# VHH binders against Pentatricopeptide repeat-containing protein At3g56030, mitochondrial: the designs that were tried, part 33

Target 1, 310 residues: Pentatricopeptide repeat-containing protein At3g56030, mitochondrial, of Arabidopsis thaliana (Mouse-ear cress) (q9ly43)
Amino acid sequence: STVNPNPTASPGRRTCVEFDNLIFKAGSSGDFEAVRRLLNSRVVNACFNTTATFKFLTNTDSYSSSLEDLRRILPQTDAGYTRKHSYETLIARLCKLGRIDDALVLINDMAIGEFGLSTCVFHPILNTLTKKNRIEEAWRVVELMRSHAIPVDVTSYNYFLTSHCYDGDVAEASRVLRKMEEEEEGVMSPDTRTYDALVLGACKSGRVEAAMAILRRMEEEGLSVLYATHAHVIGEMVESGYYALSVEFVMAYAGKDKRLDEENLGSLASKLIKRKRFKEAKMVLKEMSVRGLRMGDALREFHEKNVLQS
Key: E = the ipSAE of ESMFold2; O = the ipSAE of OpenDDE; V2 = 0.75 times the mean of E and O plus 0.25 times the DockQ between their complexes.

## First folded at step 19 (VHH; framework vhh_7ocj_1)

Design i3 (from o4 with I106L; at its last look DockQ between E and O 0.88; V2 from the best seeds 0.00; counts 0 for: pae E 2.6 > 2)
Fold by OpenDDE, look of step 19:
Structure i3 (fold): chain B 310 residues (1-310), chain A 122 residues (1-122)
Amino acid sequence: as target 1 above (310 residues)
Amino acid sequence: QVQLVESGGGLVQAGGSLRLSCAASGFTFDEYAMGWYRQAPGKQRELVAAITTGGSTRYGDFVKGRFTISRGNAKNTVYLQMNSLSVEDTAVYYCAASPEEWLKWLGDFDYWGQGTQVTVSS
């Protein structure tokens, strides 16, 4: 029974997946007029572009020609949302392919054509560059944003902050935080990703207590906590030899979200086993069992051998 | 590499004064908040004084105006002038440093000296 991924789709309307497939076929066959029509049609049918929309564009021999064709037809799409959204989607695809220079070419196309250049259009570029530790290039992109009178938002800064925090570079992280504070009041406020980066930074600097304090602050402020944020803390606790504390941590946060519990307890159990902390691992696995949490195959095997048979 | 080297500690009589110095290297001094902590035997480490890059200061409750923290920018040095010392002030004193914005967010210092012993006799 093919679970219709979009249960709200009226029986007679094409789904986003169907449009993506049609665009894939058209793009792969070199029918870019069909691509243009489909890009227009999907918006009319309330189907937004997805990460799969331009999947036919790959790092192959046809890449250059296909990109040129796309650059030709995108300005011919329906003005407003359709056109802008198509550019954003393609830019994101180019970034995924590591084609940052080509993404910047499309930025220029948007600027010249006045196709609704905005802050969010730059996010994929900044994200990709900062993840690749191309920090100076990322700052040049920020300068480009400013040159077009486009504001730099918290998301943009978070990419830099996350990169530096990941590297444990507290000096550079501090500089980014300062820049964030220098933005006009009300324009820049820390969000869930900002706090995630700070927790990461605290962990990478060996300050597990500080990380936990930040996490508590998030909760007090009513901010949603990312799975990754818990993962940072769990990872650092284990790395630093705080085994009992790590167990306490995951138990304290357990019971609110089953998926999170599976992720946190499962991850911790695995890490403890790898470090031959079997006593603590068994405690975690027992708790998983009591709560009816799903275990991966390796953990299940360990549980059967070491907990159930003991 | 960040280095913090304390000096000026020693033995002093109650009511006396000491001036501690911390020589900082390996970072941009004017971007870092500086601080002094102390730890007495069997007690937790506690904040004595902190100073921001802008010169704002914070002191522990026990200081009561007796101690003064200051920055020497030209020499990348932070000082702790301690007056009216008492036996209760006996501790190892540690110099600390952190990027200022980082300290604001995380609430503790990143770098520490090896400490200098201060002993106050009755």
Scores: ipSAE 0.387, ipTM 0.740, lowest interface PAE 1.2, mean pLDDT 92
Fold by ESMFold2, look of step 19:
Structure i3 (fold): chain B 310 residues (1-310), chain A 122 residues (1-122)
Amino acid sequence: as target 1 above (310 residues)
Amino acid sequence: QVQLVESGGGLVQAGGSLRLSCAASGFTFDEYAMGWYRQAPGKQRELVAAITTGGSTRYGDFVKGRFTISRGNAKNTVYLQMNSLSVEDTAVYYCAASPEEWLKWLGDFDYWGQGTQVTVSS
């Protein structure tokens, strides 16, 4: 006999993982009526769609048939949130698979069916296109958004800005910034991702002082600073030979977030060792040890041989 | 590739005038803010003049109305008319450029010319 190990839980209630597994099995076997029913019932059970929900859809020799079946059954899911979220999840899956044209077909399906297009459904499309440096196509998607009177938000512009800043294309980054300022009603405020892109761009331009000023501005505005943003600055300082400054930088931010400290100090120590800056690396490793921060295997080996032996 | 080439420097008597030019290439000139900076031996580089894409100008305090920055967008050239020169104006003069919205965020110019020497004799 079996016993419910959690007496406060609803016995027999499916989990989000169980729903995803059932949908995978049903979709893989061609039982799309079961897929439709599971998409409906999971919402009733507070088990919303995940990145795994449509994992049975792949780029193998069956992918075209599976998509057509999904296109047939999605309009038949429960109206409102359930159907809208099913489309959003499928669009994100298609973007993950690199099938942008198919994602745009679903956009059109939603428009024709009047299923409630919004800015968020376009985000995975814009993200994928900009990460793959398909910038002209991404702007055509923005034109499509505008043709449906769908506002372009800060998140959407940040995908472009990050791509241009990563490439060091300050002219194109400047054009994106102008478009953001020109947005209707002038209410588009920079967010954490906007500042991250600007710091990245400053670092790619060799402007470490400007990157530091932007970081201070982020903090003065109360925005949380991402690990990636710190990584841009640390990388630029080491690339430019500012080793003592890099140590000062990580120490200035240490003490607020143990995971961030582990990433910052660990990454810096590794970069300093690679550059044969052993004095600076030892300082960083000693501080990691004093603060109880975890080290990767290579860093531990260096620490044992070069810090603990002293 | 952004290129800025200054010309028009040289030797001039105190009280005289010079016109500096900066030929710009490798970018959409109409989208860039332009500026002139100078650096005398042993001194820090300092702003002489800047001009926005819309034609608004800014001058260093020491200019005191003696210099005028202008831009010829059709010629992709920025100019500095320098009048009533004194020995204190002796310096290397540098042309600078940045995309205007980028400059707004970064606070200083990204691209610099090689400079042109201006020497004012007593």
Scores: ipSAE 0.417, ipTM 0.781, lowest interface PAE 2.6, mean pLDDT 87
ESMFold2 (binder alone), look of step 19: mean pLDDT 83; pTM 0.846

Design i4 (from o4 with R58Y; at its last look DockQ between E and O 0.88; V2 from the best seeds 0.00; counts 0 for: pae E 2.3 > 2)
Fold by OpenDDE, look of step 19:
Structure i4 (fold): chain B 310 residues (1-310), chain A 122 residues (1-122)
Amino acid sequence: as target 1 above (310 residues)
Amino acid sequence: QVQLVESGGGLVQAGGSLRLSCAASGFTFDEYAMGWYRQAPGKQRELVAAITTGGSTYYGDFVKGRFTISRGNAKNTVYLQMNSLSVEDTAVYYCAASPEEWLKWIGDFDYWGQGTQVTVSS
């Protein structure tokens, strides 16, 4: 996740992007002392690390040596937030590179050094493993968390839930839900991602009505609905041949968020066209036009050819 | 593969009794909520009875104490004892199963049997 810079930064201060670029240059040239200084300096200047901070670390011949150098200099960064945040950022980078074992090595470094190991440090690892359907390994990481007396939060469980729901494995999804419920009261509460996973699961199990019901419940409870959550429903409706229903769905939710409308209606139109449901597609495109919603190039072309010239 | 096989249906006179059985296989029985539904011609499917993994039971409003759902863990079987049957109880009865926590969220059963015909004559 990209952390936004502190809006209170003085106009003369370096931006997060500038720091990232400087760190990139330093890291790429093998000047890790400069990397250390820059990591300290950016925090002083209210610039958080970003996903680009350690972008100089890649799966190349220099990977091992660079990682070793980073492991050497990170403990030497300013104690507290700077050090912890740097470890978190690097762990996330390693996960992106698919270097899970190395991420776990850094976890161990943090534990030994007492550098502020917490639940959020494990999120990138769990996310990566569950996305890759390495579920047993992900559970071993959960056990590692517990061994360090680190609580497993809703975000951690959501990774598992999402994975199983994506696979349409309702039995395993149910087991995860049970584990969530067994957590201490008040510690675990379903959030937007939990509901998203459930909607996904309902869709993957062919229960579009249930998915819609869950979505309505989210709204009633005042939870923010993700774009992805709508996408799950739209996708499954089209896949299941509920074309009229899909049009009704996107129209029902239209008018609240222009970006969402562009995404939902545009996506639906594309899917309908692909399935040669031209009548419904034209309806959606007409609505987009009436609302002044932006169309992609392919949709614009279709609209011009089939709607405007008809 | 999950399988639900109903048995025990048939013809019975009004006031009579039937016991339906559902043999379950292909899943961990003790983690699943079980249920019975029925569908009469021209009517919607309706819940007859459900039983949780903890043994809690739920019944449709029309049951009024006449039916009892129970489960046999050792045999992975769920039963529906139906007493004081009336002509209005004529329907196809379906056994249903779902992981319990999943069912709580989704509100519908995942697996269904083929159904067994129950006919109550006047």
Scores: ipSAE 0.684, ipTM 0.874, lowest interface PAE 0.6, mean pLDDT 93
Fold by ESMFold2, look of step 19:
Structure i4 (fold): chain B 310 residues (1-310), chain A 122 residues (1-122)
Amino acid sequence: as target 1 above (310 residues)
Amino acid sequence: QVQLVESGGGLVQAGGSLRLSCAASGFTFDEYAMGWYRQAPGKQRELVAAITTGGSTYYGDFVKGRFTISRGNAKNTVYLQMNSLSVEDTAVYYCAASPEEWLKWIGDFDYWGQGTQVTVSS
């Protein structure tokens, strides 16, 4: 056994990053017994799994057997939270790798072992399938959830809704909304992501006024508005030719997050320049300069030539 | 591809009647709310009537009981029966359609016909 050789020093507690690094080293070298021990001990040390925990699992040929080793050791982790969270984290990693069939094998492992399936373990599977436009497969996963008596939640439906709204498929988006309405009352309350999808869908349909009405409704209900949701509106205003309104919109909402202001004002300026709306672009660039917002190289050169030298 | 084709417009004397039809294609008719709008020259487009998938109807205030919207069985057609017409009813009449649940959120119809002219003389 090891002992701290300097008893007057205060030993440091391992961090989640340190545990992830140790697991990466162990998994990369094929030491899955060490992986098992680290998965157990990190929870004891209040350090939970992260998106980096199974980063050693890749799609390269040299690591092709790692999943089978993980399938062997995960049932041997401490029962309860530790084991359940290890499965959840591995399923999410497999989805990131595009290995949906393997993720479903782990779902079956959890079901057979009675390790506590829940709705959240299916979220990364649904998210990946809908983003890849594999909608029929995603609905089959919903049927699998129902076969295990696992409830379909608003987050699950939002993945479908966002995908259909992104594609501008209002008929399919409407069908998802109807399914959400048909759920038991109070179970399927629209949330921030639901509103984001609806704003996106309104924008993809060229309906700027509807998008703004939905944003106002979201704010009136006290829901936090995502900066990405504002970006949907800005993009549609420019695409639809509402250039002056786009400038007014970004100015009205700027000043709360400098990093996002840099991206939104910079993106707007670039879009305006592309469409030869130089008057509006100059206004945005002057405001970026006044606020001390960073410009990309192309915007900076345009600003120097057209704003500072005139 | 969604397509809405209006017909039945024309010239009519004040006090007369017209029946407008809108033939719909390219979507599941039973899932869509349907409507009629009108626009006179220099005026804003305004709702005349709307009908839900379940048959509930709504009318603009100016209709005052004179118009009736209905939808055909398997004919994929929406109708507007217009009675007691006056000169103020002269406008281009447009058919509109949207998936019903989507319309509830968006507040405006997604698809529009090209319109049919209704002209009420005297």
Scores: ipSAE 0.484, ipTM 0.813, lowest interface PAE 2.3, mean pLDDT 86
ESMFold2 (binder alone), look of step 19: mean pLDDT 84; pTM 0.850

Design i5 (from o4 with G54S; at its last read DockQ between E and O 0.93; V2 from the best seeds 0.78)
Fold by OpenDDE, fold request of step 22:
Structure i5 (fold): chain B 310 residues (1-310), chain A 122 residues (1-122)
Amino acid sequence: as target 1 above (310 residues)
Amino acid sequence: QVQLVESGGGLVQAGGSLRLSCAASGFTFDEYAMGWYRQAPGKQRELVAAITTSGSTRYGDFVKGRFTISRGNAKNTVYLQMNSLSVEDTAVYYCAASPEEWLKWIGDFDYWGQGTQVTVSS
């Protein structure tokens, strides 16, 4: 009796991508009951929502009707994590679409329904508003948070700080910092994003030395440095004509992360070439070659023409 | 636009006194830390005095109690009272301003006046 062990292929756990595709199909066809079921099912299967979950919702003629249907079915999702997570995901989607008012409507739905309104639910809204330089509106959202007894966290403040630092508005940045300091002790400690914003602000204000000092402090405090943070410094150095210093900078930080090295050295090389700083550019490219770092096509071409053929 | 305009400088004999004034405009004065720096020929710029929004003060080591920085709220003005002046105090004196919390991170002032010459004769 040769028991052909046909391994009953355990119905393979649907991937997040598969769920997203199913939800897309259901949402696009107007089957929102299916959307509801799928939102429930994916959580049960340990598949969280993604940025693609509500991708069927777009700024088209069907937007209003689809949103209305979503608002109808979301309260009917499984209580607790599933429902809250779905609201968060949809709010994020609305923010991406620039539909801030509708996101706020969902906030109100959550409040009325007691669906677990928390600080993180507001982050996409604050982020979007501050990025669009809608600062007064963003502060109104902060007030809304407070009205619901929701604490304002460092992430929320960082959005404002980043916005002002990006604009080089040190006065407004300082005001945000003051507000952060006025919060309860220990609750509002600067984090990686805070430092990133400050470095950015320093760079935008032409204070490259200060930017470097802040970066060093960040490292000393054991905070992870964002790639963007290095980019700010490199950009400002080149803009300010500190070419030799920029080379020293990228070399000093090289060797820890290959991807970061590729990004930093590659970016610097490109910027130097653009500024016709060929000597320095060649130095950087040589270093990239020695380290076996990947070069973009333009850099590779330049390297071949100007470094390898000389 | 932020403007800092120094006044009160001039020629004074050793042992004499001067009072420098800095008129500030173009920003919210009460949110800015203010400072006085000086630069002598061939020397680096050095801090003379600084004052916070709360009125806390710090002084350069060379001051030794001879100088006093103060804020005038009504006219957005910062003062530097200099007493017991010596030839070594000859320099261009600069008024400086920066948002206070920003200054804590950056470590240097963002805005500077044109300076006023102080000459102490022996």
Scores: ipSAE 0.854, ipTM 0.942, lowest interface PAE 0.4, mean pLDDT 93
Fold by ESMFold2, last read:
Structure i5 (fold): chain B 310 residues (1-310), chain A 122 residues (1-122)
Amino acid sequence: as target 1 above (310 residues)
Amino acid sequence: QVQLVESGGGLVQAGGSLRLSCAASGFTFDEYAMGWYRQAPGKQRELVAAITTSGSTRYGDFVKGRFTISRGNAKNTVYLQMNSLSVEDTAVYYCAASPEEWLKWIGDFDYWGQGTQVTVSS
């Protein structure tokens, strides 16, 4: 929900990229006092931490004690936003590296130091665990959140829901949906990611009509529909052999968003060609041409050889 | 492995009564909504009755108070009491089940039994 400032600044002022590069050099050479100072000064310059800030920390670190040194200096950064955001950024980096136990050590460091735990620091941990199908560990993290009086939000539940829906585990998906209803006095509202997970789950269950109904409800409630959500439906229609229906589906949604139309019709045409459904693919490509939609190189070559040549 | 086994079907005279049972296994019964559907020869399958985990019920329009769905959670069984039967009630009756919160979003039941024949003679 927060928009980062533009890293390009006035001439002579350091940018977010420049701060990240300086931190990379300092951390790689073991100069953690410089890392501490740069974490403080970048905030003064309105250059917030990025996904690149702790890139010097790797599983093959050139300085083997990098995490322990970061644990020593982070409490010494400027209190408030600077320190909190530095922890958040480092926790996310550790999750990207697959070092969940280390991320949890930092959670405990923040709790002991009273540095301001919030739900958002747990999001990358839950995301990583659910994507790796470590569901029991993810629920233990939820228990940890509750032990610190940190509420579980819709984003947190969406990680579980998406994982279960991807696996086609309707019983577990249903349990997550029940927890969402019960946990926040029944006030936790489904969001765009919740609907995306439900459409995915309907598709994995072979329930194309249900997926379309859920997508329609998503639109009726004014939620932004992800391109990926349309892709779930198109993919399932082709996988299930509903080729004519897939063409009707993309045509029914065409005309409102040219970029979406290009993705929907283009991806459908490609999938139909892969399945050797050339009659349907030609219909889609002709419609793309009529609507002035951009084609990728492979589709354009197919169109020229098989549609214009015929 | 989800299993739904219907029983209690058979031949009955018009005006008579019949009780269907559906034994359920392979899932946590008290988390699932249950339902009964029927299909007459040449007709589409239609909802007869559904019951939530809390006991709330819904009936197809044609039931008109003649049928009652119930569930015995201790026995993992759902029942359909059918009274005042007529020839139009002749059909294969199917038990259906889905996790309740999932069903609210999807709108259709996930699991189905093999069905039990009910035949009403005049």
Scores: ipSAE 0.623, ipTM 0.864, lowest interface PAE 1.4, mean pLDDT 88
ESMFold2, look of step 19: ipSAE 0.559; ipTM 0.842
ESMFold2 (binder alone), look of step 19: mean pLDDT 84; pTM 0.859
OpenDDE, look of step 19: ipSAE 0.704; ipTM 0.877
ESMFold2, fold request of step 22: ipSAE 0.578, 0.567, 0.585; ipTM 0.843, 0.846, 0.848
ESMFold2 (binder alone), fold request of step 22: mean pLDDT 84, 84, 84; pTM 0.857, 0.850, 0.854
OpenDDE, fold request of step 22: ipSAE 0.842, 0.836; ipTM 0.939, 0.938
ESMFold2, last read: ipSAE 0.542, 0.596; ipTM 0.832, 0.853
ESMFold2 (binder alone), last read: mean pLDDT 84, 84, 84; pTM 0.853, 0.852, 0.855
OpenDDE, last read: ipSAE 0.845, 0.843, 0.847; ipTM 0.940, 0.939, 0.940

## First folded at step 20 (VHH; framework vhh_7ocj_1)

Design f1 (from n3 with G54S; at its last read DockQ between E and O 0.79; V2 from the best seeds 0.70)
Fold by ESMFold2, fold request of step 22:
Structure f1 (fold): chain B 310 residues (1-310), chain A 122 residues (1-122)
Amino acid sequence: as target 1 above (310 residues)
Amino acid sequence: QVQLVESGGGLVQAGGSLRLSCAASGFTFDEYAMGWYRQAPGKQRELVAAITSSGSTRYGDFVKGRFTISRGNAKNTVYLQMNSLSVEDTAVYYCAASPEEWLKWIGDFDYWGQGTQVTVSS
């Protein structure tokens, strides 16, 4: 009861949630001048746009009256960060709604108005297209980026790489890797997300030894390992029947990050139970209990019936 | 489907020569690295030679200049010329292929032929 849910907010100052709620009310009622004012004033309050800011826009059609009103008022927001971030947030919302063509219209609006196009406004477009397996369209967006002299960054390539690795398409993954090496407009270094995609690809190919070598290389280079990257390896070990190795793996990485340990050991225990590997599952659950790691409800019940009663 | 079909293996006298060929299909040959591996009875599979899409080569230490890998990109074929053979070269020889940039990360070839026996008699 003594902790403010938004500790950076002064008493009586609006929070990011309050700004999002006010914008939702204004946009839903058609008061787009209020939307414009709130987009400006929230920045003054250090309450930047969130994924909820344009939540009042719900229509999945490629045209809607709310978008046209937003297209009218966004150029009238405060120049610089406020206007640019408003466009970025709206583009991301349109991508969530599946309205890619409308997102591209906003890209063109930003270009014509000279509002400061940058690589980050394209990221949600590329992410959405690659997740939906619309790879040809995603490459056309990369061509559009280049036509505006916008550099293609490692994050952009990672969307393609992850998609191809998820599908097990090693030839296409290799082509993306070649393009990353050949990028002349900037230095392209693999990052944490690149390694995640490569571990995923190794796992999808059944190459557990390679996946572990790539993971070790991530650590040797000082990169933070994503929880998803560990999940790829654990999943492949269990799918391939390497149950004892999977237990050894999670134990070897335990102790560095308690939240990671909870995810790794918990997910492994669940997978082992599903495959009726109760000996290994009991080991993992006992270790979770000893280390004080949180369990989900189903794991807790299994642990109480099968480990604590023993 | 990726297919690798080896030919040219067989029995040869010590000091003799053989030429192995591997016909490749089902992929864009000039985007792939190619290799030859061997496995003798009771030993681990080991690299004999590898060649990149641009023609850069590497060889296992035991080769000592006796073998040459080459590729005919127009014919989608990789070759291994083996000279001065000895009984220690007796093994099953495997053709291998992977997309080149992918191989750099994974560290092992994705696709393998069924192998061709090379037997060197004393």
Scores: ipSAE 0.617, ipTM 0.857, lowest interface PAE 1.3, mean pLDDT 88
Fold by OpenDDE, fold request of step 22:
Structure f1 (fold): chain B 310 residues (1-310), chain A 122 residues (1-122)
Amino acid sequence: as target 1 above (310 residues)
Amino acid sequence: QVQLVESGGGLVQAGGSLRLSCAASGFTFDEYAMGWYRQAPGKQRELVAAITSSGSTRYGDFVKGRFTISRGNAKNTVYLQMNSLSVEDTAVYYCAASPEEWLKWIGDFDYWGQGTQVTVSS
């Protein structure tokens, strides 16, 4: 009796991608009951929503009707995490579409339904508004948060800070910093994004030394440094003509992460070449080669022509 | 546009006094820290005095109680009263301003006046 052990392949747990695809099909076909069921089912199967979950919702003629249907079925999802998570995901999608007013409508739906309104629900809205330099509107959203007894966190303030720093508006940045300081002690400690914004602001104001000092402080405090933070510094150094310093900078931070090294050194090399700083560019490319770092096509060509053939 | 205009500099004899003024415009004065710096020929710029928006003051080590920085809110003006001047105090004096919270992070002032010459004769 040769027991053919073909283990009955347990119906393979649907992946998040599979759920997203199913939801896309259902949403695109107007089957929102199926969308509801799938939203419930994916959580049961430990598949969280993704940025693709509501990708069927687009700025097309069907937008309004689809949104209405979503607003109808979301309250019917499983109570607790599933429902809240679905609202958060949809709000994020609406923000991506630039539909801030509709996102705020969902906030109101959550408030009325008591579906777990929290600080994080507002982050996509604040992020989008501040990125679009709609600062006054963003502050109105902050007031809305407060009206619902939702605390304003460091992340929320960082959006404002980043926006002003990006614009080089040190006065407004300072005002945000003051507001942060006026919050309860210990609740509003600067984080990685705060430091990133400050470094950015320093760079935008032409204060490279200050940017470096802030970066050092960040490191001393044990905060993780974002790639973007290095990029700000590198960019400003090159813009300000600190070519040797920029080379020193990337070399000093090299060796910890290969991918970051590729990005930093590659970016610097490209910028130097663009500025016709060939000596410094060659130095950087040589270092990339020595370290076995991947070069983009343009850099590779330059390296072959100017470094290897010399 | 932020503007800082210094006045009150000039020639004074050793042991004499001067009062420098800095007229500030183009920003919210009560949100800014203000400062006075000086630079002598061949020397680095150094802090003379600084004052916060709340009125807290700090002074360079060489001041030794001889100078006083103060704010005039009604006129958006910062003052530097300099007493017991010596030849070593000869320098160009610069008014400086920066948003206060920003200054805490950056560590230096963002805006500077054109400076006023102070010459102390022996």
Scores: ipSAE 0.851, ipTM 0.940, lowest interface PAE 0.4, mean pLDDT 93
ESMFold2, look of step 20: ipSAE 0.524; ipTM 0.824
ESMFold2 (binder alone), look of step 20: mean pLDDT 84; pTM 0.854
OpenDDE, look of step 20: ipSAE 0.812; ipTM 0.922
ESMFold2, fold request of step 22: ipSAE 0.540, 0.598; ipTM 0.833, 0.849
ESMFold2 (binder alone), fold request of step 22: mean pLDDT 83, 83, 83; pTM 0.847, 0.844, 0.845
OpenDDE, fold request of step 22: ipSAE 0.833, 0.828; ipTM 0.936, 0.935
ESMFold2, last read: ipSAE 0.462, 0.506, 0.507; ipTM 0.805, 0.823, 0.804
ESMFold2 (binder alone), last read: mean pLDDT 83, 83, 83; pTM 0.846, 0.846, 0.844
OpenDDE, last read: ipSAE 0.840, 0.840, 0.844; ipTM 0.939, 0.938, 0.939

